# VH-VL binders against p38371: the designs that were tried, part 2

Target 1, 215 residues: p38371
Amino acid sequence: CNFEQPETNCFVQESPSWAVKYDVVDSPKDANGDECTTTAPLVELMGVYKYVNPETGAAQLALRPATLASRAIADTTTTSADQTSLGSLDTEPKDHGFCHANDFAPAFVNVAASDTAAANTIRYEFTNVRVYSAAVAPGTQFTGELKYTSNGCTSSYVMRAVWPPAPCDTASTEPAENCGVGSGLNPEFAVVCQPTSATGTTGYCVPAGDIPSFK
Below, E stands for the ipSAE of ESMFold2; O stands for the ipSAE of OpenDDE; V2 stands for 0.75 times the mean of E and O plus 0.25 times the DockQ between their complexes.

## First folded at step 1 (VH-VL)

Design m7 (framework fv_maftivimab)
Fold by ESMFold2-Fast, scan of step 1:
Structure m7 (fold): chain C 215 residues (1-215), chain A 121 residues (1-121), chain B 106 residues (1-106)
Amino acid sequence: as target 1 above (215 residues)
Amino acid sequence: EVQLVESGGGLVQPGGSLRLSCAASGFTFSSYAMNWVRQAPGKGLEWVSTISGSGGSTYYADSVKGRFTISRDNSKNTLYLQMNSLRAEDTAVYYCAKDRWGYYSYYMDVWGQGTMVTVSS
Amino acid sequence: DIQMTQSPSSLSASVGDRVTITCRASQSIYSYLNWYQQKPGKAPKLLIYAASSLQSGVPSRFSGSGSGTDFTLTISSLQPEDFATYYCQQSYSTYTFGQGTRLEIK
């Protein structure tokens, strides 16, 4: 048997911004099971933070979607804690370089009604989050599932995330502006530019394949 | 409705080859990892192989590594298991099972009815 | 490789009984533990995922508990349709099933 010691720490690159892509697994449905149109963003920035209890060594992972942070301005009822999803985190990677994070509390905001829109609760529920923490990519890629609810529509996604958040433009022929050499990302990462809208070309570099996403 | 239907099972001589298929319907096939799980007559369940939704990552049980190949055709919503160098101990009902997650292991929420593979002289 | 050991390998019980089946992992798998029910000639059915989450459509008499290395499946009041073989499964690092527990009529 080969006995390679795993890395002794589940390192996570802490940042107010990671680039996260959502790929739909269950299309939006309302409470009656009927199709509806509200979906999660194609890509967004996300705050990622790690807390360690110095007495016990127990670790926690905090995820704060930029969508919730931006909508918080119109919300007088939720706190920053409600807008951040906090879960447990492995202290050491023991699953092929992955550190598992579980038991996430939902993150949400209650957006007040406006002249053009009714009041709306936006809710993020994260499950099965796994941070890749191996020597070749220490805490700079993760994956997991998202259950997203907005305007009474619930949908589910697989998420794939990378640090640093590199802006990009699918219309650019310059490698540094289209997730290539000079973009700031590890050149061994397999990444692709994901526009923030279906009709635009500007967005963020996101993992092109399954995590860990390498060339 | 979400359904998985296996086919391709049968009787094979030791050392022979067989390819199993699993036809998926009722869900976005490319968004989910898929699994093969087998069960020898009168025995327990044994995980055989997993393939990610994109097909970019594959995992195998030590007992089949180097002999079996898992693959998928997302344009046809079909999962495959190519079994080579078959042994008597590969005799089992082979189940196709959908993972809850698109990358790899979480839990198997939908199962096919299985297809019987018998390796005998 | 993570090994899963179930106890007991078989047990006999009567309708209305409280039944507990245990599962032990060779290393910590946190809450990455699932329970399946299999009736003769049928494919397995998911009962519980992530150690304690009840799958939709599964009766509330089924419950799971545990974390780390030690897990339990409990049936609070056994019904005739519950006589089957039960399997635990770790999903922390690919998959490994326990050997199964056969639940029989007393």
Scores: ipSAE 0.024, ipTM 0.591, lowest interface PAE 7.9, mean pLDDT 88

Design m9 (framework fv_maftivimab)
Fold by ESMFold2-Fast, scan of step 1:
Structure m9 (fold): chain C 215 residues (1-215), chain A 123 residues (1-123), chain B 106 residues (1-106)
Amino acid sequence: as target 1 above (215 residues)
Amino acid sequence: EVQLVESGGGLVQPGGSLRLSCAASGFTFSSYAMNWVRQAPGKGLEWVSTISWSGGSTYYADSVKGRFTISRDNSKNTLYLQMNSLRAEDTAVYYCAKSRYYDWSGYYPFDYWGQGTMVTVSS
Amino acid sequence: DIQMTQSPSSLSASVGDRVTITCRASQSISSYLNWYQQKPGKAPKLLIYAASSLQSGVPSRFSGSGSGTDFTLTISSLQPEDFATYYCQQSYSSYTFGQGTRLEIK
């Protein structure tokens, strides 16, 4: 790929949905340091939004995990603001076309007890978020780190995200349905279908390598 | 209805000891971190100590570290603060407060507070 | 050690007024900022958490805003029951309260 000059501003493709993959760094541990089983999703959709203060020009990045949004339907104690992580964002790209986002507030939901599950807080803490904003792929891939807590289990991940969110099926032979030609993704992007569950074949196209992920 | 009721306060001489209790009801006590916050007469709020939901982690303000011990008994829904080597500057109303979120993963806002119990350290 | 400074230390206002209280952190705390109300002789009550989230049961006339180091609590139309002392609290690293703002009848 030929990396053209970076954009003069930190462009981010705003969308209610980006596809985000999590790769484990630190396996789940409970408060005593013992192993436990609750992990972040293999892949999920995430709302991504950019806000600019009209008086100061300061920029902010908002990340809203679909897992929190879906659990929020039964949660009367948290708001959309709680389920959205808001951090700062560079106003112009820095080294190698990346816009850094920092100082994220945690995003969370309080899930009430049900017949099948105890009460639980699901919490996302984002750090080291970097949006790739270069002319060849302006604001359509990002990476960062996630500390995820659910059912008393805390684990850490590298996240890699791409826009648009393209649904896929690893069992399909049609290229458009398995992250190939016609999927809606930039054909130069290196992507792979990530199922939403270990036992299923349907999921979303996600970056296959480090951001920026190109063939 | 969430209720937190403190007890055990009173008058004590410098160098003395007191044990405060906080009886909790109306929520699953064992699922939340619990906190002690104090307020000297006419002054502002000062955080004292936090204990995780399981009792496995405890945290203290520098001013009380080594003198105060926070503990809990989840089978009795009760939080404790053992205060040793008391000083005049420990004179305050002591509040029991519940952390907002389930399980301990960081620092949280305090969504419910008890009525407070007065501790007076005076010669 | 993160220091929290409130402004003003006290203010006088009339019922129906729009009241603004500010809180400044000595370093960036992102949105880990909470607001409490304390009436004389009573325990504090949580009003706002995560800088802008209204605690359930708190009247909608209360709102919070800000991020990083500068935060604001606003009461859009002051009611008689709102005369109290207000505290901000950072929960980014341990806990630190502001010194409090006394809201008095004018």
Scores: ipSAE 0.000, ipTM 0.437, lowest interface PAE 16.8, mean pLDDT 85

Design r10 (framework fv_romlusevimab)
Fold by ESMFold2-Fast, scan of step 1:
Structure r10 (fold): chain C 215 residues (1-215), chain A 119 residues (1-119), chain B 108 residues (1-108)
Amino acid sequence: as target 1 above (215 residues)
Amino acid sequence: QVQLVQSGSELKKPGASVKVSCKASGYTFTSYAMNWVRQAPGQGLEWMGWINTNTGNPTYAQGFTGRFVFSLDTSVSTASLQISSLKAEDTAVYYCARYRSYFGYFDYWGQGTTVTVSS
Amino acid sequence: SYVLTQPPSVSVAPGKTARITCGGNNIGSKSVHWYQQKPGQAPVLVIYYDTDRPSGIPERFSGSNSGNTATLTISGVEAGDEADYYCQVWDSSSYHYVFGGGTKLTVL
């Protein structure tokens, strides 16, 4: 393998899909501080993009949750820009190979009422995002914090993400279908299959531990 | 061909400093990280840490902070290890080694530099 | 911190099979690399990522890794295989490369 980066030391693998896992830190509460039940997904796909100002070399990181993209079809008040969270990105890795991304703008959709659901605003606020980008690694894992609001419930999470997004099934004994050999992920990555629902078995391979997540 | 050539053996007194160099050739120096590994006489291999050759940022293993400094001179494709306030227990062969990929295996090793600390 | 345990020595007759073990908690979930070191020389990579051989390493060298034990297997052992053998893993929890203590292979 070869992980060359011709221009910058903070390489990020751009893709319309990364697999992102959310682990709860603060359980959902409504505007009055009372408990409620709406949470962020256990796992979802996320678009990850890097923009560089060609004159200054300043870099930005863009995160576009699939949940916002999919709900956008019912939204007549926001644009693709509102559904994408844009923050700054270091040009050089800091301690332990991390490139920090800060000052993210919130991403959101205003979902109109339907026959089956009331109107709802879904809002993502990202902080403390760190992309792992060592000299010989292509920027394929990141971590950060999420404040999620939906149905008037606000909750917070640690997020951990990996590229490529590899579908998986916890019920499968085939390694390629359960985040093992042949799944398409770097063999050095410590990953585990995270189902999309608490009662199902199908989901995506996600980091098993803190970023960088290695065996 | 890839080569890592280390500086010659050193004989030092306790309290002195030593600088071990590792000159790389045959590849793009800044594209691969450099590790340092120590081996005391008759003992096993002990990982000391690594340095990112693109950023210059070092990572030290537990026990190798303070007196140990990893540095680079990219103009001559050289990584260096400096040990200050030498102690008898620093007597060892010091190896530089390149890793092939992100926290993977070490594919090329320097020949080793013997550092002897004796009065 | 994470620890890899190797037997200090293994003896084998020429032409027989040597097995050198590397024990670690849940090591089967990690990638194990193996190095051969002859006296006065730098280590040489003989197995990487549990099972793979670098160019120039004979096919009689093989590796496996499951549960709590990784194994380097050398079939048809030759006198030239006498050396110290070290296993190695990256431990993400400590942000640390870990080497086993080394096993001296004697061919008698």
Scores: ipSAE 0.000, ipTM 0.432, lowest interface PAE 15.4, mean pLDDT 85

Design r12 (framework fv_romlusevimab; at its last look DockQ between E and O 0.02; V2 from the best seeds 0.00; counts 0 for: pae E 15.4 > 2, placed apart)
Fold by ESMFold2, look of step 2:
Structure r12 (fold): chain C 215 residues (1-215), chain A 124 residues (1-124), chain B 108 residues (1-108)
Amino acid sequence: as target 1 above (215 residues)
Amino acid sequence: QVQLVQSGSELKKPGASVKVSCKASGYTFTSYAMNWVRQAPGQGLEWMGWINTNTGNPTYAQGFTGRFVFSLDTSVSTASLQISSLKAEDTAVYYCARGIYYGSGKYYYGMDVWGQGTTVTVSS
Amino acid sequence: SYVLTQPPSVSVAPGKTARITCGGNNIGSKSVHWYQQKPGQAPVLVIYYDSDRPSGIPERFSGSNSGNTATLTISGVEAGDEADYYCQVWDSSSDHVVFGGGTKLTVL
């Protein structure tokens, strides 16, 4: 059994790029409760990093959405810390290999006013984040909840993420280009190609189901 | 708004029976487990067990495998606790409490919504 | 069967920090939930899964869990925080819910 195996820890594959899919839970509404149209991206890349304080042993998880990172170039009013959501991270897996991350600070970026739009803050609020860290596939999938606000429009999502990010094309018949054999993903992962736009065919392989997403 | 509303308090003689009801509203009843928790006067919380609201299958804690019966009426989103052959030691407040994420196979989120409690007093 | 141990009481001055412990063998591998019960009222979930707050619970309530000890921390304690506090786990080996014995928090 596991007589010679090491103790399982909350390993997280650190990378500037994980593929993250958002599935809507609450459709976008403004502060009055009226329908609005601004949503989170269908899929985006996300920076994921683990920090451990060597003096205390405390662990943290950092999430940096590519949408915020890209807007950060033009934003002189927020820092990299504002644009990155930090939360505490369990030091040991629980409940069948999940590590929870809690108390995430909001991540945001400011967009300056233009001739066509008022000033805006794009804001991500993550909750209930949990990383699948079992020894079979340590730290390569996670799930959580997102509350997304932009242009006065708020919506909520389940997020599901996988590492590595594997580019794909729904129009391709080659398995390596459509989340199959040769894509670079663990072949046991259940994944599907999610285009980055509603009209395009190219995107990233994302979990097909609830985390952990396996065939 | 998610609510659990319990039936009113009861005064009973030893040997009688009582049925405590717990009516749920504001959520999908069959997606969350229903727990029963007892609190004797001046004592702590004691878990009695839970019932799977989708299948109707109960789990009873040790000490509650006899005179205590959990049941459901899913058509009216109601869980019930029946206590038979009442004894003086059954005098307590009885709570129903919902498990926060049972229906998705993750029963580790605790009990997020509680009924107001039903006081059962057994005296001769 | 799995046992959770809490101190029977904790006293703290207003505005100070209260720490309520919940001891158990390898409790750090379990999900710990905390309940507040005020006199004559039903319990209220204040922390779930070690450190998460339900909607409406003030940020001054926090939780931690590692090794053999879980801790509920209440900073800036107010008179309204006087209550009994219970920790709770689900024990997969017995398939049972387990409560701690409760801790009376007194604000003096």
Scores: ipSAE 0.000, ipTM 0.444, lowest interface PAE 15.4, mean pLDDT 86
Fold by OpenDDE, look of step 2:
Structure r12 (fold): chain C 215 residues (1-215), chain A 124 residues (1-124), chain B 108 residues (1-108)
Amino acid sequence: as target 1 above (215 residues)
Amino acid sequence: QVQLVQSGSELKKPGASVKVSCKASGYTFTSYAMNWVRQAPGQGLEWMGWINTNTGNPTYAQGFTGRFVFSLDTSVSTASLQISSLKAEDTAVYYCARGIYYGSGKYYYGMDVWGQGTTVTVSS
Amino acid sequence: SYVLTQPPSVSVAPGKTARITCGGNNIGSKSVHWYQQKPGQAPVLVIYYDSDRPSGIPERFSGSNSGNTATLTISGVEAGDEADYYCQVWDSSSDHVVFGGGTKLTVL
C-alpha cells in the first residue's frame, strides 16, 4: 500500500514492523524497591495498527511488541488480545501535528518454566503515546512512555519509533547499511543505528532525537 | 501529461477579494500536496503554505494567515487561493505547485510541477 | 527562522562553468532543491534532493550539498541558461518551506 498523502487527519502507517527504541528513565527496581537487572530491549520491532469504528468514527491504536509476540508462541495461557496493547486514538491531530493515544491495556505473556529459568510474566504498559501525523511525515514517527516489568523487576522508558524499519550495522561504512542514503528511510529524518545488544553492531535505525526527529 | 492550469489575471481595488484557481490534470489530484508561492514584482519566490489535497488540511506560512485561505474542489481536481481585504502589497504573481509526501518510496519536499502563474494587481 | 543565502548575481562566459551557491546553517543535512526562472515564466525544477535531475533537464546541470553550502553547477553554459536561480529547503523547526533570495545568472 503506497500513497503520497494520508487519507485521514490522524494517519498511522500500519505495519507489523516499526523500529522502536527505549531510553531508560527509571532504573529497574523490584517490589521492595531494590535494584534489579532486567530491562526492556534496547531496540525492537513493533506491530502498529489503527482501527476505526465505522459507526462512531472512534479510533484505536494497537501496539504489539515483537519480542513479546515471539515469546507468546509457547504461551498457551494468554491470547492475542492479551499480547497486544490497545488504546484510544484521536481522530484529528492536536498540538504540533500529534495525535494522542491513551488508555492502553497492558500487553503481557506468561513464560513457562524451563530447566534454567522459573516461570515469568512479561508486561508492557504504554502511556502518553503520540503519533506524529503532520503532512510532511504523516504517521511515520511516534513516541510515548513504557513501563516494563519482567519477573517482578520494573523499569520506565521513553519510547521513540520510526517507520520503515531499516536494519543497520554500526561497523558498516556504507550509508545504506548505516541509516543513510539508500536505507529506505526519509532522508529528512534524524536517525541513528541502535544495536540490539550492548556489545553488538547490528540493529535498527531509530530516532536520534525527540519526536519528531528531523535533521 | 501532468500540468497545472491557473485562472487568468486579476485587477482589483483595495479592500476587494480575489480567488485564484489551479486545475490539475494528468495525475491523481488527491495524491499530491499543493503549494502556493507568491512573487512580488522584481522580488524572489515566497512560500505561502500548502494544502493536503486528500484531507483538505491547510498549513499557512508566517505572514499568510487570516486573509489567505486555501480550499479544494476535488470533484474537478482544483485547488484555490482566496485573498480577502486586498492591499497594494498583495500585487504579485501567484503560483500553485505540486509537491509530494514521503510514502511513495522517496521523500520529496520540492515542487516538480508549477502552474503558469496568476497576476493579481491591486490598484486604486 | 532558517535563512538561505545566495549571491545576488553571477556572471559567466559562454562555454564556461557557472557555480551558484546556497548557504545555510548545516544545510548539508537538508535536502536542497533548485529552480530556474526565466523572465515572465514560472519556475522550473532543475535539481531536486541535492543532486537528482528531473526528466528533461540537461546533464550540464548538477548539484551538490555539504556542510553549510549547497551548489548548483552548470557546465558548458549557454545563452539560454541566463535566468534567476533559487535554492529551496524545508525547515523542520518552523515547518516552513524556505527559498533563497535568488541568483541572477548572466551569460556574458
Scores: ipSAE 0.000, ipTM 0.506, lowest interface PAE 11.9, mean pLDDT 90
Fold by ESMFold2-Fast, scan of step 1:
Order: sequence, then C-alpha cells, then structure tokens
Structure r12 (fold): chain C 215 residues (1-215), chain A 124 residues (1-124), chain B 108 residues (1-108)
Amino acid sequence: as target 1 above (215 residues)
Amino acid sequence: QVQLVQSGSELKKPGASVKVSCKASGYTFTSYAMNWVRQAPGQGLEWMGWINTNTGNPTYAQGFTGRFVFSLDTSVSTASLQISSLKAEDTAVYYCARGIYYGSGKYYYGMDVWGQGTTVTVSS
Amino acid sequence: SYVLTQPPSVSVAPGKTARITCGGNNIGSKSVHWYQQKPGQAPVLVIYYDSDRPSGIPERFSGSNSGNTATLTISGVEAGDEADYYCQVWDSSSDHVVFGGGTKLTVL
C-alpha cells in the first residue's frame, strides 16, 4: 500500500476552458461619461491556470479570455502574456470555502484596422476573484469582477464561472444538451444555458446563482 | 463616481419615529447590498443589518428587530431606515454602506462605499 | 457571538511603522477588512480581504491575517493617518458582521 499525504492547498481545476458569464453592474460609458453600446460577451470560454513558486509556496492565478485569444490573430503587437491576466492567489481556503485572488495585471489585445472595422484595443481588468475550493466543489466554480473596455466603451460586470465547459442549446428538449443530466457537469450544481448571443439559442452552461451555485 | 448621500440630521422626542434615507448614484443600485451601521456618541461601529437591493429582503442583527425597518425605493435608487418608538439610547450617527458582494453572496461582508452619516438625536 | 479584540490606542512617531492588531478565535480562517475613521467623518475602507488595498489607498498600508491575529501595518506614518481604525469580519455561524472595538492611532 502506498500512502500520500493529503493536499490542503487552494485547489483550482486547471483547464484551457471554463465557461464564464458576465452580468452587467455598470453600463458602457465612453471617456466623456456618455452612453455607448459595446459590451463584454454574454458568455465565453476562459483559460484558468495556477502557478506556485516551489521555494516559497506563493500562488498565482492566470485568466485568459477566449475573446482575447481569438482576436489576437489580428494583433501583431501583443503576446500571449499580454492576453493573460495574472494575479495573486491565497494558498489556503478561508472558512467560507473561498480562495481569494487579486492584483491582476490587465489582459488586452490591439486589434488592427480591417476593411470593415477601425483599430480597437480590447482590455480586461479583473478584481476580487474568489475560487470556491471546498470539498463539495474543489476549484470548479469562481466569481469575481470585470472592468471591460472595447471601442472606447468601459463597462463593469460580475463574472461567474464553472468547469467543465458544457455546450448547450436552450431550444433542446434533451437534458444533456440543456445543462441537465448527462451534460458533464456535477449534478448538484445549479446551472442554466447561457446563449452566446441575445437572439440565438446555443451557448454554454453557466452558474444559475451566486457562487457557490448549488441546487 | 460612486456615491451614497444621506438625509440631514434629525432631532426627535422619545416615542417619535424617524426615517433616514440613503440615495445611491454612480452604479447599478440592485447589484450591491446595502448595510446599515450605527455609531453612538464616542462609541465604535455597530452593524445593524443589510438589505438585498435586488429582492428587497432585509436581515437584521440581534437587537435591531421590531422597531427598525429597512426598505427600498429602486425607482430612485434609495434605501431607507425607519426607527419607531424612539428611545434615548437610539441617539447615534446612522450610516448606510455598500456591500462588497452581489445578489445573495454572503462570504464577502465588507463595505467599500459609505454615506456621510445621519445624526439622530433623541431628547425630551 | 464572535468577538474581535483591538487595543484601545496605539501611539507612533512620524515616519515610523504603526501596527494595529485584531484578535479573534481562528481569525486567520476569516476574511478581515479594515476601516479608517477620522473625527466627524464616515469610515473609509483601507484594506479588504486581509491584505488587498482599494484604489487610492497608499502602499504604506498593508494587512496580514493568520492564526488568532490580524494586523494592519502603516509604514512611514504621517500626521494625516491619525484616526480610529476598525477591523471587521463576517461570522458564518451567526450570519452577522462583527466589528472590533476600534483603535485610536495617535501620531506624536
């Protein structure tokens, strides 16, 4: 029999894809304080990674929005590091079950002008990220705040995220295709299908309530 | 700019009622909880409770049930505290303060934006 | 009922480091927030979630929290830092916010 010491650190499920939804807190405003229309996605995939300094045990959380990764193909000026937001991370969860992450560097891309669109900088600024790391859902749900800027419009959001990313269709009557039994998500999670567009039906299963989101 | 502006000071007799208002601006009112905190003259901060600005559901700390009522008027982004049957020991500065959380999230009970305070003096 | 204990007062000379403690049973397992209150003014959040600073708060303010003691540290203390400081947690067993009794920081 082999014996391994139990790990009690803040566990985060590392994955190139988590499903993240954004709920607006402050509507888009331009630099003059006037209303404008460019918003963050309703839902997107996000890369989530944890780095630990092996000598000190200090931890960091890295978030890479799929929107930045996708738009990077039109960007010749930013690197993958610029498109990834890196912040601090607690080493042990608090008694409420959360590991806090903060001091994130902005993630951004500079999208070059094309025949159909002007040049644009898309910027993500994350704050107050909380990863739920309790036994019932170790490192598979998180929440936080986002300040999003695109086309000169700045807006703020609450983000709520879940792993694994499960595609869904609000028009489907099959539970596995609409965030129910067989979708791949923990059956105790309270999730709903969030379409990627206001007029479409296909998207990703996302937390239905505040984190931790359970039935 | 995020701001909470409270109503002016009140001087009341014992047995009267008072209503303190707290008007929010510069953010989406229903995205943050509103806390009420009391400070008696020369004393420390005392948490009275909070109200969920999206659902309207209040939670009162022990000692602040009955005579104290938290309410909202979301059409004008205003939270209110009503104290009935005023007693001398209700003399204090009453603060509203925005919670650092959204919806029913209860694990981050911190307060990032505070009103200027409303002094309520109860004397005969 | 959960209790947070702060010293009633702390004195420090200008330019030196002030340390204000907040004692609580297993407080290291809780998230601690710190508020600064100057006479006649509303409290101002200076540290949240143990060690994070809100925008506009100088880097000379820092926090720590482990075991039974949380600490607010103010390095290079200035006359303008003279104020009452309060620690605060949320207690899961009562679902209530708890404040410490406050510490008056006096800058000589």
Scores: ipSAE 0.486, ipTM 0.790, lowest interface PAE 2.7, mean pLDDT 88
ESMFold2 (binder alone), look of step 2: mean pLDDT 92; pTM 0.947

Design r15 (framework fv_romlusevimab)
Fold by ESMFold2-Fast, scan of step 1:
Structure r15 (fold): chain C 215 residues (1-215), chain A 120 residues (1-120), chain B 108 residues (1-108)
Amino acid sequence: as target 1 above (215 residues)
Amino acid sequence: QVQLVQSGSELKKPGASVKVSCKASGYTFTSYAMNWVRQAPGQGLEWMGWINTNTGNPTYAQGFTGRFVFSLDTSVSTASLQISSLKAEDTAVYYCARAYWDSGYRMDVWGQGTTVTVSS
Amino acid sequence: SYVLTQPPSVSVAPGKTARITCGGNNIGSKSVHWYQQKPGQAPVLVIYYDSDRPSGIPERFSGSNSGNTATLTISGVEAGDEADYYCQVWDSSYDHYVFGGGTKLTVL
């Protein structure tokens, strides 16, 4: 129990891996407005980094989806910079505890054609990213919106993310393996195991509700 | 397309009840809270409260407890506002608007409004 | 209870710049959203999180927020911009949204 809020800025836990879940807002549609089936992952890991200009104090947030990083090996036209979305970040949190990140450049890969698949561009467009940076959970949860395009299908999502990335299994009765005690997450966080596939049980612990997600 | 469509205008006598509905389409209903905002004739916007579309729990602003009830039918992506024991001062346009559940999110999509007129 | 103060009206000539203020104690520490409401229509979000612009809103709309004053700026004002404008914040002390009283923009 603490009577004083410790001093905090727009602290962000930098890590090559955060666990991010995507909840669909607008289902996939092609350029003609017809339904299609390619969606963002149910959950994925994401690199999260903060850059600060030491002279001015201006801050930037970088998001690098694991899906783009893994597909980059088949891409001869984009760079690591293209596969990372960079936006501006507030230097001080607002009264509600959030630091806003704005003006993200799109992140994308151009996957070359193979014997089994046509060439494909996978594109992430992030907007309205907000990092919870209040004293009770500084820089370990964030939310935002994603516009995802792949195979000509565009869909939109609310994303909710937590650090550390804790692997989980919905079939396990051990709390540490199913987002409970011993998982590595703050025990006050409201988290749930999100499988990486609709038919599987293994995945990552993700926020159970809106950010900040607490019990 | 993301859309909120509200029920039609109502003309009621004092003491009656009214139910205003707000049907969501084009997005995942449970990803956003549904807010209710009132505007009396010639007056400004007044926030009434919201309902958590995932849990069904309503939160009312000061002055809107008792006679005002927020409810949900998630099977048809519809939020409703019921006003009981109607009074002349309840005459207003009632809007639904979506926002994320946390504090500070903007209301980015609004219903067209439902005019409720209470007259004797 | 937190109070947002807007001027009741602002008049501007076509093509000039209109500035609509929203005053509040330490409002610069809050996130301010702005809504445009034309007669007989529902409000439309025109600026969110102090300075962000939704898709479809012209670049002549901009916002700022510092200290005790947030400002909605409309450059190159057109007749179609005539409307009521509302600022809005979240009041963490009462766990509710607060709207300003609204400013009627007249283009003449």
Scores: ipSAE 0.027, ipTM 0.593, lowest interface PAE 7.3, mean pLDDT 86

Design r16 (framework fv_romlusevimab)
Fold by ESMFold2-Fast, scan of step 1:
Structure r16 (fold): chain C 215 residues (1-215), chain A 121 residues (1-121), chain B 108 residues (1-108)
Amino acid sequence: as target 1 above (215 residues)
Amino acid sequence: QVQLVQSGSELKKPGASVKVSCKASGYTFTSYAMNWVRQAPGQGLEWMGWINTNTGNPTYAQGFTGRFVFSLDTSVSTASLQISSLKAEDTAVYYCAREGDYSYGYYFDYWGQGTTVTVSS
Amino acid sequence: SYVLTQPPSVSVAPGKTARITCGGNNIGSKSVHWYQQKPGQAPVLVIYYDRDRPSGIPERFSGSNSGNTATLTISGVEAGDEADYYCQVWDSSSDHYVFGGGTKLTVL
């Protein structure tokens, strides 16, 4: 008897929300090389989608930062396509379980001027995105690099992401509310609660280490 | 300490076959992909392809299909490149190179010392 | 297929700064790695992921990558830096590694 094996491919957990953490690599600089203060979020939600051309099998990965989606309400000049970064994705994982995505178009939003602030373009440029797609964590963690520009300040980051996007509170002693047992994440994942603000305690569970992030 | 040690230089006649070996040590052999890179005399680096050290599946770059075969012997942590029906244009230094730590890697972090293959009548 | 373009040679005086470019269509969206090859030796990784240095590589080596050009910068150049330098990217659309043609750095 014959045993039919499925095609090997790069599986990615599609979701309107993944939790993404950014760790600074290059601090913010303006066009003249001088220091400035505008940075990427400490953590945010991100839409992650995979497209496959049915005739060729070519795959694409789409990343849509929630920060751009939120700012889009005040933007009449960019479309959802501009606010989503689309890149090429490997068709098969490497022997370590990683699928690479490259050639991302920038994602951006033009924030209209208000009574208190000038118009501003927020731009995300993703490079070297790698999705971990092995049996132990099928398409539920990825890493990559971000170049973030806002208010004329450009900074760069390593990003690490996990699905599902579990809310958390660093002040809670309940494990389910602080990325522990019952949080909805795989208990073998090494995760930590990352607040959305420097002074707050509420945020999202994010990878604690390099991808794949395991205990 | 990670090391990739390649077999010694080879002098062959056109039409012969050659097998270049690359013995790995200092790490888990099946946890890193092995790449092959060619450098003809006075020329730059040319990527030939890679082999999945866990599955044994090879991937060849355009121009290296047919006469070129990547293989493994995992019991001795060795990757091999075989070239059949040698031509003068195959004269080059052949390198094996390990892909970097996959948490960060699609670069070559460790290289073998190179094996010179000379094809002449 | 994706192509990386490097100048065939760059000359620099000792102690000055050398800049070696790597041109590619929208290369700023890719991660660029740089290798140093001295005569008779295997290549050595000197920069990975545009700007990171492996252990043992001096701080004089740095990298950048934006738009259509990646650059390897060597400050305070020393005679021992004479070598061929190669840029490299992974092109996921073709599932292919691509090397630049190489740049010979001469310290005069």
Scores: ipSAE 0.007, ipTM 0.506, lowest interface PAE 12.1, mean pLDDT 86

